# VH-VL binders against Very-long-chain (3R)-3-hydroxyacyl-CoA dehydratase 3 (HACD3): the designs that were tried, part 6

Target 1, 90 residues: Very-long-chain (3R)-3-hydroxyacyl-CoA dehydratase 3 (HACD3), of Bos taurus (Bovine) (a7yy55r5to94)
Amino acid sequence: VLTPHVYWAQRHHELYLRVELSDVQNPAISITENVLHFKAQGHGAKGDNVYEFHLEFLDLVKPEPVYKLTQRQVNITVQKKESQWWERLT
Key: E = the ipSAE of ESMFold2; O = the ipSAE of OpenDDE; V2 = 0.75 times the mean of E and O plus 0.25 times the DockQ between their complexes.

## First folded at step 1 (VH-VL)

Design t4 (framework fv_tocilizumab)
Fold by ESMFold2-Fast, scan of step 1:
Structure t4 (fold): chain C 90 residues (1-90), chain A 121 residues (1-121), chain B 107 residues (1-107)
Amino acid sequence: as target 1 above (90 residues)
Amino acid sequence: QVQLQESGPGLVRPSQTLSLTCTVSGYSISSGYYWSWVRQPPGRGLEWIGYIYYSGSTTYNPSLKSRVTMLRDTSKNQFSLRLSSVTAADTAVYYCARHEYGDYEGWFDYWGQGSLVTVSS
Amino acid sequence: DIQMTQSPSSLSASVGDRVTITCRASQDISNYLNWYQQKPGKAPKLLIYDASNLETGVPSRFSGSGSGTDFTFTISSLQPEDIATYYCQQYDNLPYTFGQGTKVEIK
């Protein structure tokens, strides 16, 4: 299993995940109130391949991610259930 | 080329429900972004009302939350605002707007032209 | 709610003048602040996002700076088409809140 490089940022009400994969098509992003799974075909650190990861959030989120594909990245926005600052992502 | 256009009654009686629709062209509202309503009373500043996500999930300004409902109609590429129990204080130009998501969420890149709603008897 | 205090409420300047508007947040909002231009009868237009980034297609005479609670917006050389009301907006937390606006007029 190949894991892409993932960066995160936040605001009180939202989490942002930047997945470093280019040429991504139709990523599979599934989310529950506390877990996100990502799987996509794309070009990452180890070439053209299937990349995937999962993470368990520190606190509850809304199970409705929004994503945007760019040439070099997949940007995912996740809404927090409660507006608050998180000390950690997980 | 993305365009937003508000429509709905320009006059609403006190205690009734204000209803406005935003028609979007050039981009599918179910494909991404957050879709917001912002209002501006005559001669005054801007107040954010709330937004609806591509999924249909909504978040409202706490000051208006008990009176606000937002819905989307993906077949018509529209999203709407309903504001109940209106008073003269709800007289304003109402704008629909799209805002960016991701690392740079929170700014409004496309706006409708605005629709004046007057609340009077 | 985060309160945004904008000053001055209005100003008059000559073409070519440097114009500065300030915006103060009631709490630390890092750099999560935008600036909008609104011409009479029109919807607001995004000029600056994330405190200092110029939106695509916006003239370079517009700039923003600041972080934390104190922010400034500058027009380096005022042009006639810059007559408008300018608003700051924070997006650090919901609800999004705007300053009350600064009306810029040419003398």
Scores: ipSAE 0.006, ipTM 0.637, lowest interface PAE 9.9, mean pLDDT 86

Design t5 (from t1 with heavy chain D99V L100D E101Y Y102G Y103S D104G S106Y G107Y Y108E P109Y; framework fv_tocilizumab)
Fold by ESMFold2-Fast, scan of step 1:
Structure t5 (fold): chain C 90 residues (1-90), chain A 123 residues (1-123), chain B 107 residues (1-107)
Amino acid sequence: as target 1 above (90 residues)
Amino acid sequence: QVQLQESGPGLVRPSQTLSLTCTVSGYSISSGYYWSWVRQPPGRGLEWIGYIYYSGSTTYNPSLKSRVTMLRDTSKNQFSLRLSSVTAADTAVYYCARVDYGSGSYYEYFDYWGQGSLVTVSS
Amino acid sequence: DIQMTQSPSSLSASVGDRVTITCRASQDISNYLNWYQQKPGKAPKLLIYDASNLETGVPSRFSGSGSGTDFTFTISSLQPEDIATYYCQQYDNLPYTFGQGTKVEIK
């Protein structure tokens, strides 16, 4: 399984994930049981390939991620169930 | 292309509830973004009222939170503002607007706005 | 809440002049600041985001700089169509807050 480089940031009510994967079309992004699943065809550190990852959030999130594509990355926004600052992502 | 348009009564009596609707075209409000209300009293600056996330979750300005309700009607592609117990201080142009966002270090800004609807609170 | 204070509240300048507006935050907001233009009778329009990034389609005479608590917005050569009120806005924390606005007029 090839895993892309992922960075995160936050606000009181939201988590932001930046996936370093270029030329992505129609990524599969879902949240089930507080686990985010990502799978996409794109260009990453190991070239053109299918990249995937999953991560279990530290605390509860809403199961409705939204994403935005740029030429160089996939930006994912996830809403926290309770507004609070998280010490870590997982 | 994305367009937002406010509608609702332009005159509200003191103590009543101000109700406005924003109709969105060119994008489904349940597919992404934050959908927001911002107001501007005549000759004054801008005040953020709150927003509703594409999932239906709401966040309101603490100064207005006890009086504000925002709702989403996905079948009509609309979101609405209700502001209770109005006074003359609530007289303003009310704008609906979309908040575009990136990763936490990138940006959050208002990219599309309605034309604004003047609501006067008077007897 | 984070308070945003603009200076000056209004200014008059001639076509071709360099115009500078400042915005000060009551606490460190990093670079999480936007600038909007509002022409009379119109909704605000985004010009600059993330302190210094020019929005697509916005003329290059507009620029922004700064970080932390002190920010500057500049029009390098004022044009007649730039008559407007300009607002800064922080997004470091909710609620979003705006400066009081700076009205720019032609002499």
Scores: ipSAE 0.000, ipTM 0.617, lowest interface PAE 12.3, mean pLDDT 87

Design t6 (framework fv_tocilizumab)
Fold by ESMFold2-Fast, scan of step 1:
Structure t6 (fold): chain C 90 residues (1-90), chain A 124 residues (1-124), chain B 107 residues (1-107)
Amino acid sequence: as target 1 above (90 residues)
Amino acid sequence: QVQLQESGPGLVRPSQTLSLTCTVSGYSISSGYYWSWVRQPPGRGLEWIGYIYYSGSTTYNPSLKSRVTMLRDTSKNQFSLRLSSVTAADTAVYYCARDSGYTIEITSDYFDYWGQGSLVTVSS
Amino acid sequence: DIQMTQSPSSLSASVGDRVTITCRASQDISNYLNWYQQKPGKAPKLLIYDASNLETGVPSRFSGSGSGTDFTFTISSLQPEDIATYYCQQYDNLPYTFGQGTKVEIK
C-alpha cells in the first residue's frame, strides 16, 4: 500500500491535514471511532497510483471531515471535540 | 500591508541568552499563519530556527531545539526568540518572517514577508 | 535533514544573458521547492514557489522548473537589478533547509 506525504497543523478548534497528491478526484475520506481513513487515486511520490493511510487522533474529534481539492493537494479540515492545543497528532 | 520589524540587543556575551522581538503590523498574529525566525551568519547561508503557530504552539529546528524558546504577546502583536548559552557561532543577522505553512486558504509553504534583519554579534 | 546543493556557487554574466542555476535535493522532494532572491544588505524575497509558480509582482524573466531531486532556476535576460544571491529552499520535510546560495554578478 502506498502512503502519501501528509503534513498537519492546528488551531485551537481545528486540525488541518495537507495530503500531497495531485489530480485527485472523489477521494474517500471518513472518520470512524476517532480514526481518519483516506484513500484516493492520484499522482504522488510513486507516480499514478492508489494512495491510502489511516491515523487515530490523539484526542476526540467531530466525525465530519471537510476537504478541498487543489491540483496538487487534498486539504482536510477536522473539528476538535474540545478546543485545546495538541502536543501530537496521534 | 503586512510589515515585520526585529528589535533587541546587537551585542550578547558568550554563555548569555540572546533575546529578540518581532513586531508585526498590518495583520494580527493571533488570527493565523506561522511566525518564523531565520538566521544568517556573516557571509553564510540561511538557517531556519523555528516557528510559532498563531495559537502559541512551537516547532524548533532539532539542531537548536535545546536552546530555543519562542513566545507570543498578542496584546502587543509581537513574537520573540530566546536562544540560550550563545557562542561566537551564533553571530548572525536574525530575521523574523511570516510562514504561510498550511492554512485553509494557502496550500503552499513559503516565507512571504520578512523583517529587515537584526545583526547580533556574540563577543566578549 | 534534507541537504540542498546549488550550482554554481557564483557566476558573472552580461546584461541580457540567460542565467541558469541548479539545485539538487538529497532525496525526492516532489515539487516542494521555493526560490528566493537576496540583494546585499536586504532580507530574502520570494520569487518562485512550488518549483515553477511565479510570485505576484515578480518579473516574468524569472522562471523555475524541475521535480524530484533536480531543479533549475532561470533568468531569461539578466538585468542590472538582478545582482543578488539566489537560494533554493525545500519544504517537503522539517526542518526547512536552504541551498548554500548562488551569487550572481554582472560583468
Scores: ipSAE 0.006, ipTM 0.614, lowest interface PAE 9.4, mean pLDDT 86

Design t7 (from t1 with heavy chain D99S L100P E101W Y102D D104G S105D S106Y G107S P109Y; framework fv_tocilizumab; at its last look DockQ between E and O 0.10; V2 from the best seeds 0.00; counts 0 for: pae E 15.6 > 2, placed apart)
Fold by OpenDDE, look of step 2:
Structure t7 (fold): chain C 90 residues (1-90), chain A 123 residues (1-123), chain B 107 residues (1-107)
Amino acid sequence: as target 1 above (90 residues)
Amino acid sequence: QVQLQESGPGLVRPSQTLSLTCTVSGYSISSGYYWSWVRQPPGRGLEWIGYIYYSGSTTYNPSLKSRVTMLRDTSKNQFSLRLSSVTAADTAVYYCARSPWDYGDYSYYFDYWGQGSLVTVSS
Amino acid sequence: DIQMTQSPSSLSASVGDRVTITCRASQDISNYLNWYQQKPGKAPKLLIYDASNLETGVPSRFSGSGSGTDFTFTISSLQPEDIATYYCQQYDNLPYTFGQGTKVEIK
């Protein structure tokens, strides 16, 4: 299993994840039991491959991830269940 | 051009549910952005009610959360507001608005607004 | 909730005057502040976003500055069509909140 690099940022009520994976089509993104599941075909550090990762959030989030595809990356937005600043993502 | 228009009854009885619909033209509500509701009591300031994201995810003002429900109908390119158990305090002009969100800058503002719909709560 | 306090609540100035409105947040909101213009019987109109960015199509006589807790909205040369109530709005934290408004009139 190949793991892409993931950057993150936040606002008080949202988390923003930037997955370093280009040319992504039809990614599988879901949240179950407060774990983000990501799987997609794209171009990453190991070239054209299937990349996957699972991320357990530090605090509770809403299980409704939203994503946008760009030429260079996958942007994922996750809403926090409670508005608060996190010291870390996981 | 993007246009928003509120519609619904202008009079609601106390304890009943206020229902409004925002019809959007010139842009698909499923394509992006937050779709927001803001209200303004007569002669007063503005209060944010909440939004429904283009994905369908909702976020409400905590002060109204227990009474607010926002839905969307992508086939009609509409999103709606329901406010239950209304009182005279809910009398206001209700605006629907588009709220862009810039992922890079984390910007949130209201760039397009409906003309507003006055809803009066009275017995 | 984050409270936004505008000053003054109302003002009257002459055409061509420099008009300044201030908005103070109850806590640090970085630059997450917008300014709107609302004319009577109309919906608000976005003028400034992110404290200092002029919205497309808005006259250059409008400007905004500030960060943290103290923000300023300026009309460099007041025009007759600028008669309106102006609002600041924060989006640093939920719920998003507006200032109480500043009514601008012309003498």
Scores: ipSAE 0.022, ipTM 0.719, lowest interface PAE 6.6, mean pLDDT 92
Fold by ESMFold2-Fast, scan of step 1:
Structure t7 (fold): chain C 90 residues (1-90), chain A 123 residues (1-123), chain B 107 residues (1-107)
Amino acid sequence: as target 1 above (90 residues)
Amino acid sequence: QVQLQESGPGLVRPSQTLSLTCTVSGYSISSGYYWSWVRQPPGRGLEWIGYIYYSGSTTYNPSLKSRVTMLRDTSKNQFSLRLSSVTAADTAVYYCARSPWDYGDYSYYFDYWGQGSLVTVSS
Amino acid sequence: DIQMTQSPSSLSASVGDRVTITCRASQDISNYLNWYQQKPGKAPKLLIYDASNLETGVPSRFSGSGSGTDFTFTISSLQPEDIATYYCQQYDNLPYTFGQGTKVEIK
C-alpha cells in the first residue's frame, strides 16, 4: 500500500485536502459522514503507482466531496456538517 | 462571458412563498463554483441568504434556515430560491451571485452578480 | 455571527482627494475580507479580495490593507465615477456578513 503525501487546511465550514500526486486521472474518492477513502493511479514519491489512503474525520462532514485535478495534485474540498473550527483533522 | 439573471414574481402576499430563479449563461452551473442568493432591503445593506454547491449541497444563513430552500436545474442551467412564510421584512432586492472556489488561496468572493429583482411583500 | 462595522457611515470628498474607509470585525478574521462597490440601482462589484488583492480590471487607485480585526480601503484619487456605497465582507465563518456600508459622495 503506497500512501501519498497529504496536506490539509480549513475554514470554519470547510476542509481542504491537497494530495500530492502528479498526472492523476479518475481518482476513486468515497466519503461517508466520517470517513474518506482515496485511491488513484499517479506519480508520487515511489514513482508511477497506485496510491491510496483513508482517514476518519474528527467530526461529521457532508458526504458530498468536490475535487479538482491539476498536473501536480488532487485537491479535495469537504463541507463540515457543523460550522466550527477543528483542532485537528482526525 | 458569464451572466446571471433573476426572474420571478415581484409581488408576494404575506405568509406565502417567495420563489425566484437565476438563469446562468456562459458557464455550466454543474461544472463548479458556489451559487448564492444575497438580498438587500430598500435603503439597507446586504444579507447573504445561502449557497448551493455545483454538486447540489446547500448551506443557508441560520437566521433564514427554517424558511429557505435552494434547488438547481442543471438541464436549464438555473438555480432557485424559495423563502416560505414571508412578511414585510422580506421586501428586498434579491441578487443571485457566483463565488469561485480555488484550493490553496482560500479566497471566497462574489465575482458575478445578477442585476437584482425587487420583491415586495404586501397585501 | 461575525459583526462588521464600517466607519464612517458616509463621507463627502472632492474629485482628486484621497478617501479612506475602515472596517472592523468583531473577531479575528485573518485576511479573509473583501470590498465591494455598489452604485445606485446596480449590483455590487468586487474591487478587493483577501484584504489587499486588486480584482482584475479594477483601477489601481483602489487598494486595501489590514489583517485580524482592522481593515482599510483607500481610493488614492477620487474620480466622479467612484461615487457609490462601499461594503466590506468577511468570509472567515458562516454566515458571510457585510458591513453596513459607507456612502461616498462628491462635495
Scores: ipSAE 0.012, ipTM 0.691, lowest interface PAE 8.6, mean pLDDT 87
Fold by ESMFold2, look of step 2:
Structure t7 (fold): chain C 90 residues (1-90), chain A 123 residues (1-123), chain B 107 residues (1-107)
Amino acid sequence: as target 1 above (90 residues)
Amino acid sequence: QVQLQESGPGLVRPSQTLSLTCTVSGYSISSGYYWSWVRQPPGRGLEWIGYIYYSGSTTYNPSLKSRVTMLRDTSKNQFSLRLSSVTAADTAVYYCARSPWDYGDYSYYFDYWGQGSLVTVSS
Amino acid sequence: DIQMTQSPSSLSASVGDRVTITCRASQDISNYLNWYQQKPGKAPKLLIYDASNLETGVPSRFSGSGSGTDFTFTISSLQPEDIATYYCQQYDNLPYTFGQGTKVEIK
């Protein structure tokens, strides 16, 4: 299984994940038990493939991530349960 | 039809352990949902005690965590509460309750409740 | 813990009156708030989930609104069967917490 390049940024209330995949098909993106689950077919660093990853957040997040497919990325927004600055993502 | 029913002793002496069982019918407790205990002292408000997730993981109210244990028995479709070292402050009606979980729906409200079991702590 | 403060603690109103109960959270809880009705001697019953969504089978005279820290529960026309204590409950953060309740009586 291939892991995509993932970059992150934050505000006090939100987390932003950038998943470097283009031409994404069949995206499966969910949060359960404070773990982000990602699986999709797309074009990434290792070509056209299925990419997946799982990410347990440092602190609690709200369910129902919002995502948008762009020309080069899958952008995921996750709301934090408590507004605070995180030292790290996981 | 999903139903929850509490059972256990109605009278417990101080310093002993309160033990209650919730019997669930109409749904398998290992197939989904959160399974919770909530208590209400007579004439007062509600306090969430904790839940056991359908996978078996437990989470407890920090105010009670040192005294609370929850377990499940999937063969009997039951989940249970033990509260140790009880005092008069633990006198309450104890409810078991279910919270929904579904892929893509994370609302945590209590949609089914038992009828409640009064437990009195008295010397 | 997120503290939930209800106002008023009790009220008395006539049949047909509009009844309003407020619930204030000690921090932003988005819309992660539910309302329950508890009649004497019975378990609580869910009325409103996620601040404003009416549970199936609940009469339309019940409604909820609000987001963030300030929430309102309304009975548009009080009926005799609405005598109960009403509780708000947040699920934004653990532990889940309830308001102290609002007792509603008929004059």
Scores: ipSAE 0.000, ipTM 0.601, lowest interface PAE 15.6, mean pLDDT 87
ESMFold2 (binder alone), look of step 2: mean pLDDT 91; pTM 0.930

Design t8 (framework fv_tocilizumab)
Fold by ESMFold2-Fast, scan of step 1:
Structure t8 (fold): chain C 90 residues (1-90), chain A 123 residues (1-123), chain B 107 residues (1-107)
Amino acid sequence: as target 1 above (90 residues)
Amino acid sequence: QVQLQESGPGLVRPSQTLSLTCTVSGYSISSDYAWSWVRQPPGRGLEWIGYISYSGSTTYNPSLKSRVTMLRDTSKNQFSLRLSSVTAADTAVYYCARDEGYSSGWYDAFDIWGQGSLVTVSS
Amino acid sequence: DIQMTQSPSSLSASVGDRVTITCRASQSISSYLNWYQQKPGKAPKLLIYAASSLQSGVPSRFSGSGSGTDFTFTISSLQPEDIATYYCQQSYDTPYTFGQGTKVEIK
C-alpha cells in the first residue's frame, strides 16, 4: 500500500485536494460516510504503482467529489455541506 | 527572472508548415511545468493550441491536433510548434506561455508569456 | 469542449467607476477559472487565478468571484491604465478555452 503526497486548500464552500501522482487515467475516487477513498495507478514517489489513501473530513461534505486530471496531478474538488472555513482538513 | 521569447519566420505561404521556437531563460523546461502555445488572430480572441510538459508529453487542442506537433530541445532550453498545411485562417500572433499550476500548483494558469510573434499566411 | 461565454463584449466607463464583467461556463468548472488583461500590442497578463486568487503584484482593485458555471470579475475603481481587453479562461479541462473578451474603454 503506497500513499501519494496530498496537499489541500479551501474556500468557504469548497475543499481542494492535490494528489501528486503522474500519468493517472481512471482513478477510483469516492466519499462514503464522510471518508474520502482514493486509489489509482500512476507514477509517484515509489515509481509506477498503485497508490491509495483515505481521509475522514473534519466536518460534513457532499458525497460527490469532482476531479480533474493533469499529467502530474489529480486535483479533487469536494463541496462542503455548510459554507464555513475549516481550521483543519481532518 | 523567467522569460519566454518566440522566434521564427513571420511569413508562411499557404500549404506550408509554420514553425516557431520558444526560448526559455531563467528556468529549465525539463524541471517542471507545462509549456504552451496560444494564438490570437488579428482583432480576435485567444485560442489555446497545446502544451508540452516538462517530461515531453504533449496535449493538443482537438480542433488542431491533426496539424500540430510540439517538440522540446532540453539542451537549448527551447520548445517548438509546428503547424502544417497552413491557410490564411492561421494568420495570428503566436504566444508561448508557462502553465504555472501544471506540476507544482493547484490551478493551471498562464503566468508567464512571451511577447508574441506575428505570423502572416499569405501567397 | 467547455464553452466560455463572456459579457459584455465592450464597455465604456469613467475613471473611478466600478466595472463588472461576467463569464459563464457550459458546464461546472468548480473554481478553475482565470482572468487575463491584455493591452494593445502586448501579451496577456494573468490577474486572477482559481476564480478569486489575486496574482502576485496585481493591484487589489481587481477581484474575482464565483464557482461552478457563473463567474464575475470586478475592477472596484477604474484607472486610466486599466484600458485593456479582459479574458476569462477555464483550466478545468483541455482544451483550455477562453471567453471572447471584454474591451474596457474610458468615456
Scores: ipSAE 0.012, ipTM 0.626, lowest interface PAE 9.2, mean pLDDT 87

Design t9 (from t8 with heavy chain D99E E100T G101Y S103D S104I G105L W106T Y107G D108Y A109E I112Y; framework fv_tocilizumab)
Fold by ESMFold2-Fast, scan of step 1:
Structure t9 (fold): chain C 90 residues (1-90), chain A 123 residues (1-123), chain B 107 residues (1-107)
Amino acid sequence: as target 1 above (90 residues)
Amino acid sequence: QVQLQESGPGLVRPSQTLSLTCTVSGYSISSDYAWSWVRQPPGRGLEWIGYISYSGSTTYNPSLKSRVTMLRDTSKNQFSLRLSSVTAADTAVYYCARETYYDILTGYEFDYWGQGSLVTVSS
Amino acid sequence: DIQMTQSPSSLSASVGDRVTITCRASQSISSYLNWYQQKPGKAPKLLIYAASSLQSGVPSRFSGSGSGTDFTFTISSLQPEDIATYYCQQSYDTPYTFGQGTKVEIK
């Protein structure tokens, strides 16, 4: 399985994930209250392929992600269940 | 070219609500980033008030949280600050600013600022 | 809250001098520190982000260094237009906090 490069940032009530994957259409993104699953066809470090990853969050999140596509990346916003600063993502 | 400009009354009476609007041009406030308010009392330093993100989520300085509300109007490309129950201590120049946050390597920084609007709280 | 202590509060130097300002965080903030320049009556201007990265369009005489709790901002050769108050700011955690500022004046 090919894993894309993923960067993250945060606010007290939000997490931002930047997935380095170009030309993505209709990514499959699913969230439980503590796990995110991502799968998409796109162009990454290993060329045009299916890329996927799973991550278990450090704390609980709301199961309603929002994402935005740009030509070079997929940006995912996740709401934290409790408003607090996380010292790490997982 | 990104520009931010504050507008609103320059004089507010004690106990009333201070209301300011930031108009953004050259960039959509709903596309990315966070949009912040920072104030500076005359002759003093800078104090961060809070931000509203591109998705509409807000975070406020705990020292002001009970009195502050931030809203956005994506159709006008504006975000606003309301600060209730003002006193003389709220007299300051109020700046709006854009906060970038692309990944953990770059962190967060205020890369564009409005020119500032002086708000005087006086009877 | 993370407290930012800046030193000195003010300094006077001559054109061409090397100027150094220090900023200390009350806890480790990694490299999440920014430096701003503010001239009288003007908005702050970002000079350095992520402790040591120079903002586009900012002269190379400005630099930053440090990580963790201790940070330094340097002007390698002070110019007349550099007269301003300089602020450090941590972006590691909210509320974001600023140092109290350092006023730089020419002798």
Scores: ipSAE 0.007, ipTM 0.632, lowest interface PAE 10.3, mean pLDDT 86

Design v1 (framework fv_vulinacimab)
Fold by ESMFold2-Fast, scan of step 1:
Structure v1 (fold): chain C 90 residues (1-90), chain A 123 residues (1-123), chain B 112 residues (1-112)
Amino acid sequence: as target 1 above (90 residues)
Amino acid sequence: QVQLVQSGGGLVQPGGSLRLSCAASGFTFSSYAMSWVRQAPGKGLEWVSGISGSGGSTHYADSVKGRFTISRDNSKNTVNLQMNSLRAEDTAVYYCAKDLDYYGSGSYEFDYWGQGTLVTVSS
Amino acid sequence: DVVMTQSPLSLPVTLGQPASISCRSSQSLLHSEGYNYLDWYVQKPGQSPQLLIYLGSNRASGVPDRISGSGSGTDFTLRISRVEAEDVGVYYCMQALQTPYTFGQGTKLEIK
């Protein structure tokens, strides 16, 4: 299991995750029980491979993530259930 | 179509009070934080106050803390700014603004501002 | 409070030429690895402000690709590659890292 480099940011209502993975194929991105699951084929720090990770959010989120694929990264947006600033992601 | 329609401005004497209102439509109001931003005549923008989507958190600039109160009514899609103990330096156009949040598309497309409401504090 | 400083405050530019506006923050706006909480707005004459760039470099919907944002930490730039008449207005940077949100002084872009 290879883990891509992941960065995060936030607004009052949402979380943004930037996954450093290019040429992404077959992304599987889901949220169950407040845990984000990511798995995709792509080019990352360890070359062409399958990359995956999971993370349990600090507070409640809505269960349907939205994502965009760019040439160099996967951008994931997750909605918070309550509008507030988080001190940590997990 | 997202719209923010403001009301409640006017002329008031120093020490007086005014209540500004902003009626929102075209988005899920309770899912977005709202802010008030003001602009004194011929000057730049100053953020004044913000309120979370649920109404559970409020924030204020030091210049208005203790005098202004932000509130919202999610059943009516309105955000309000109660302004007390007004001073001449509070004279400005006041804008309500939807926070820069994405919902459902992966972009912060719905960052919108009201038309502005003039508040003049003068004797 | 985070202090935002813009330069220049007055920017006369010839149609078709490039324009650049600098924005400096008193502390780093880089939060979580890789994201800068710096937004750019423009206020056109007689209008409310409108969003141009969010999180340092992302264009808002409808913003043409001739307008771009760059920079990280404490030093940011808004660039217009080829100025058009519709670009006239006052440009503001704003930090959204922490409340109170704070704006730069504004840069008035006008056609020479």
Scores: ipSAE 0.000, ipTM 0.607, lowest interface PAE 12.0, mean pLDDT 84

Design v10 (framework fv_vulinacimab)
Fold by ESMFold2-Fast, scan of step 1:
Structure v10 (fold): chain C 90 residues (1-90), chain A 124 residues (1-124), chain B 112 residues (1-112)
Amino acid sequence: as target 1 above (90 residues)
Amino acid sequence: QVQLVQSGGGLVQPGGSLRLSCAASGFTFSDYAMSWVRQAPGKGLEWVSGISGSGDSTHYADSVKGRFTISRDNSKNTVNLQMNSLRAEDTAVYYCAKEGFYDYVSGSYDFDYWGQGTLVTVSS
Amino acid sequence: DVVMTQSPLSLPVTLGQPASISCRSSQSLLYSDAYTYLDWYVQKPGQSPQLLIYLGSNRASGVPDRISGSGSGTDFTLRISRVEAEDVGVYYCMQGTHWPYTFGQGTKLEIK
């Protein structure tokens, strides 16, 4: 299984993840207060494959699975539990 | 396939109230933000309200703030718009619309599916 | 609020000819995640609006190659390379970068 390219950005209250996978219809995304698991079949840097990753957040988040599928990526928005600027994602 | 089915329009006098509903199917409802967009007769589109997938965050255009309330029931896959203190300028077709996520600060938003629309007429 | 200005507002076009619609925003639509949240919608007669373009230039599912979006910052264009009868409708740009979300005035495309 392969790892997709993932980019992130933030605001004081939110994290934004951009997963570079196309042709994704129904990804499996699970979020707890400190871990995000992602698994999807789609087209990434290594072609048509199952792509998977997990990351352990630097601080606590609200466990709400919010995402948006576009033709070229999956956009995930995560709410921080405490409004705070993060020095790094993990 | 995604469907958004609307109900709850009609004719009401100025100062009256109406409740619009939008029933969703074909996607995991709680994962997606929902909005209401209206269109006055012969006019363009105006975004009026939005709600996050969890229901924790709501937003309103200044024209409706304090009078309209958006809510959702994720157990029933329904988003609702409670409209109070209606004015003649609120006369419009109201659409519910689905988007992938809602970001209060940045406005990261697009409407990939729309309901059929519900006519609201405010007239004496 | 971000003001979205479309031009022209009325666009009569001959079948098979190209058409273009301009959309200008009062503020840059580049978001902190490096995306530009500029959408284009079409509302065909008697129908609900439908998404054509998202993130400035990406075609929604089922949208033909003859329809394209381009632009960055504050200036955006929707182009139809060869207009067909099914393209009749009112076209709207919309920004999702800044709250509240705002639409342009709409451009009515009609066949001559």
Scores: ipSAE 0.006, ipTM 0.576, lowest interface PAE 10.7, mean pLDDT 83

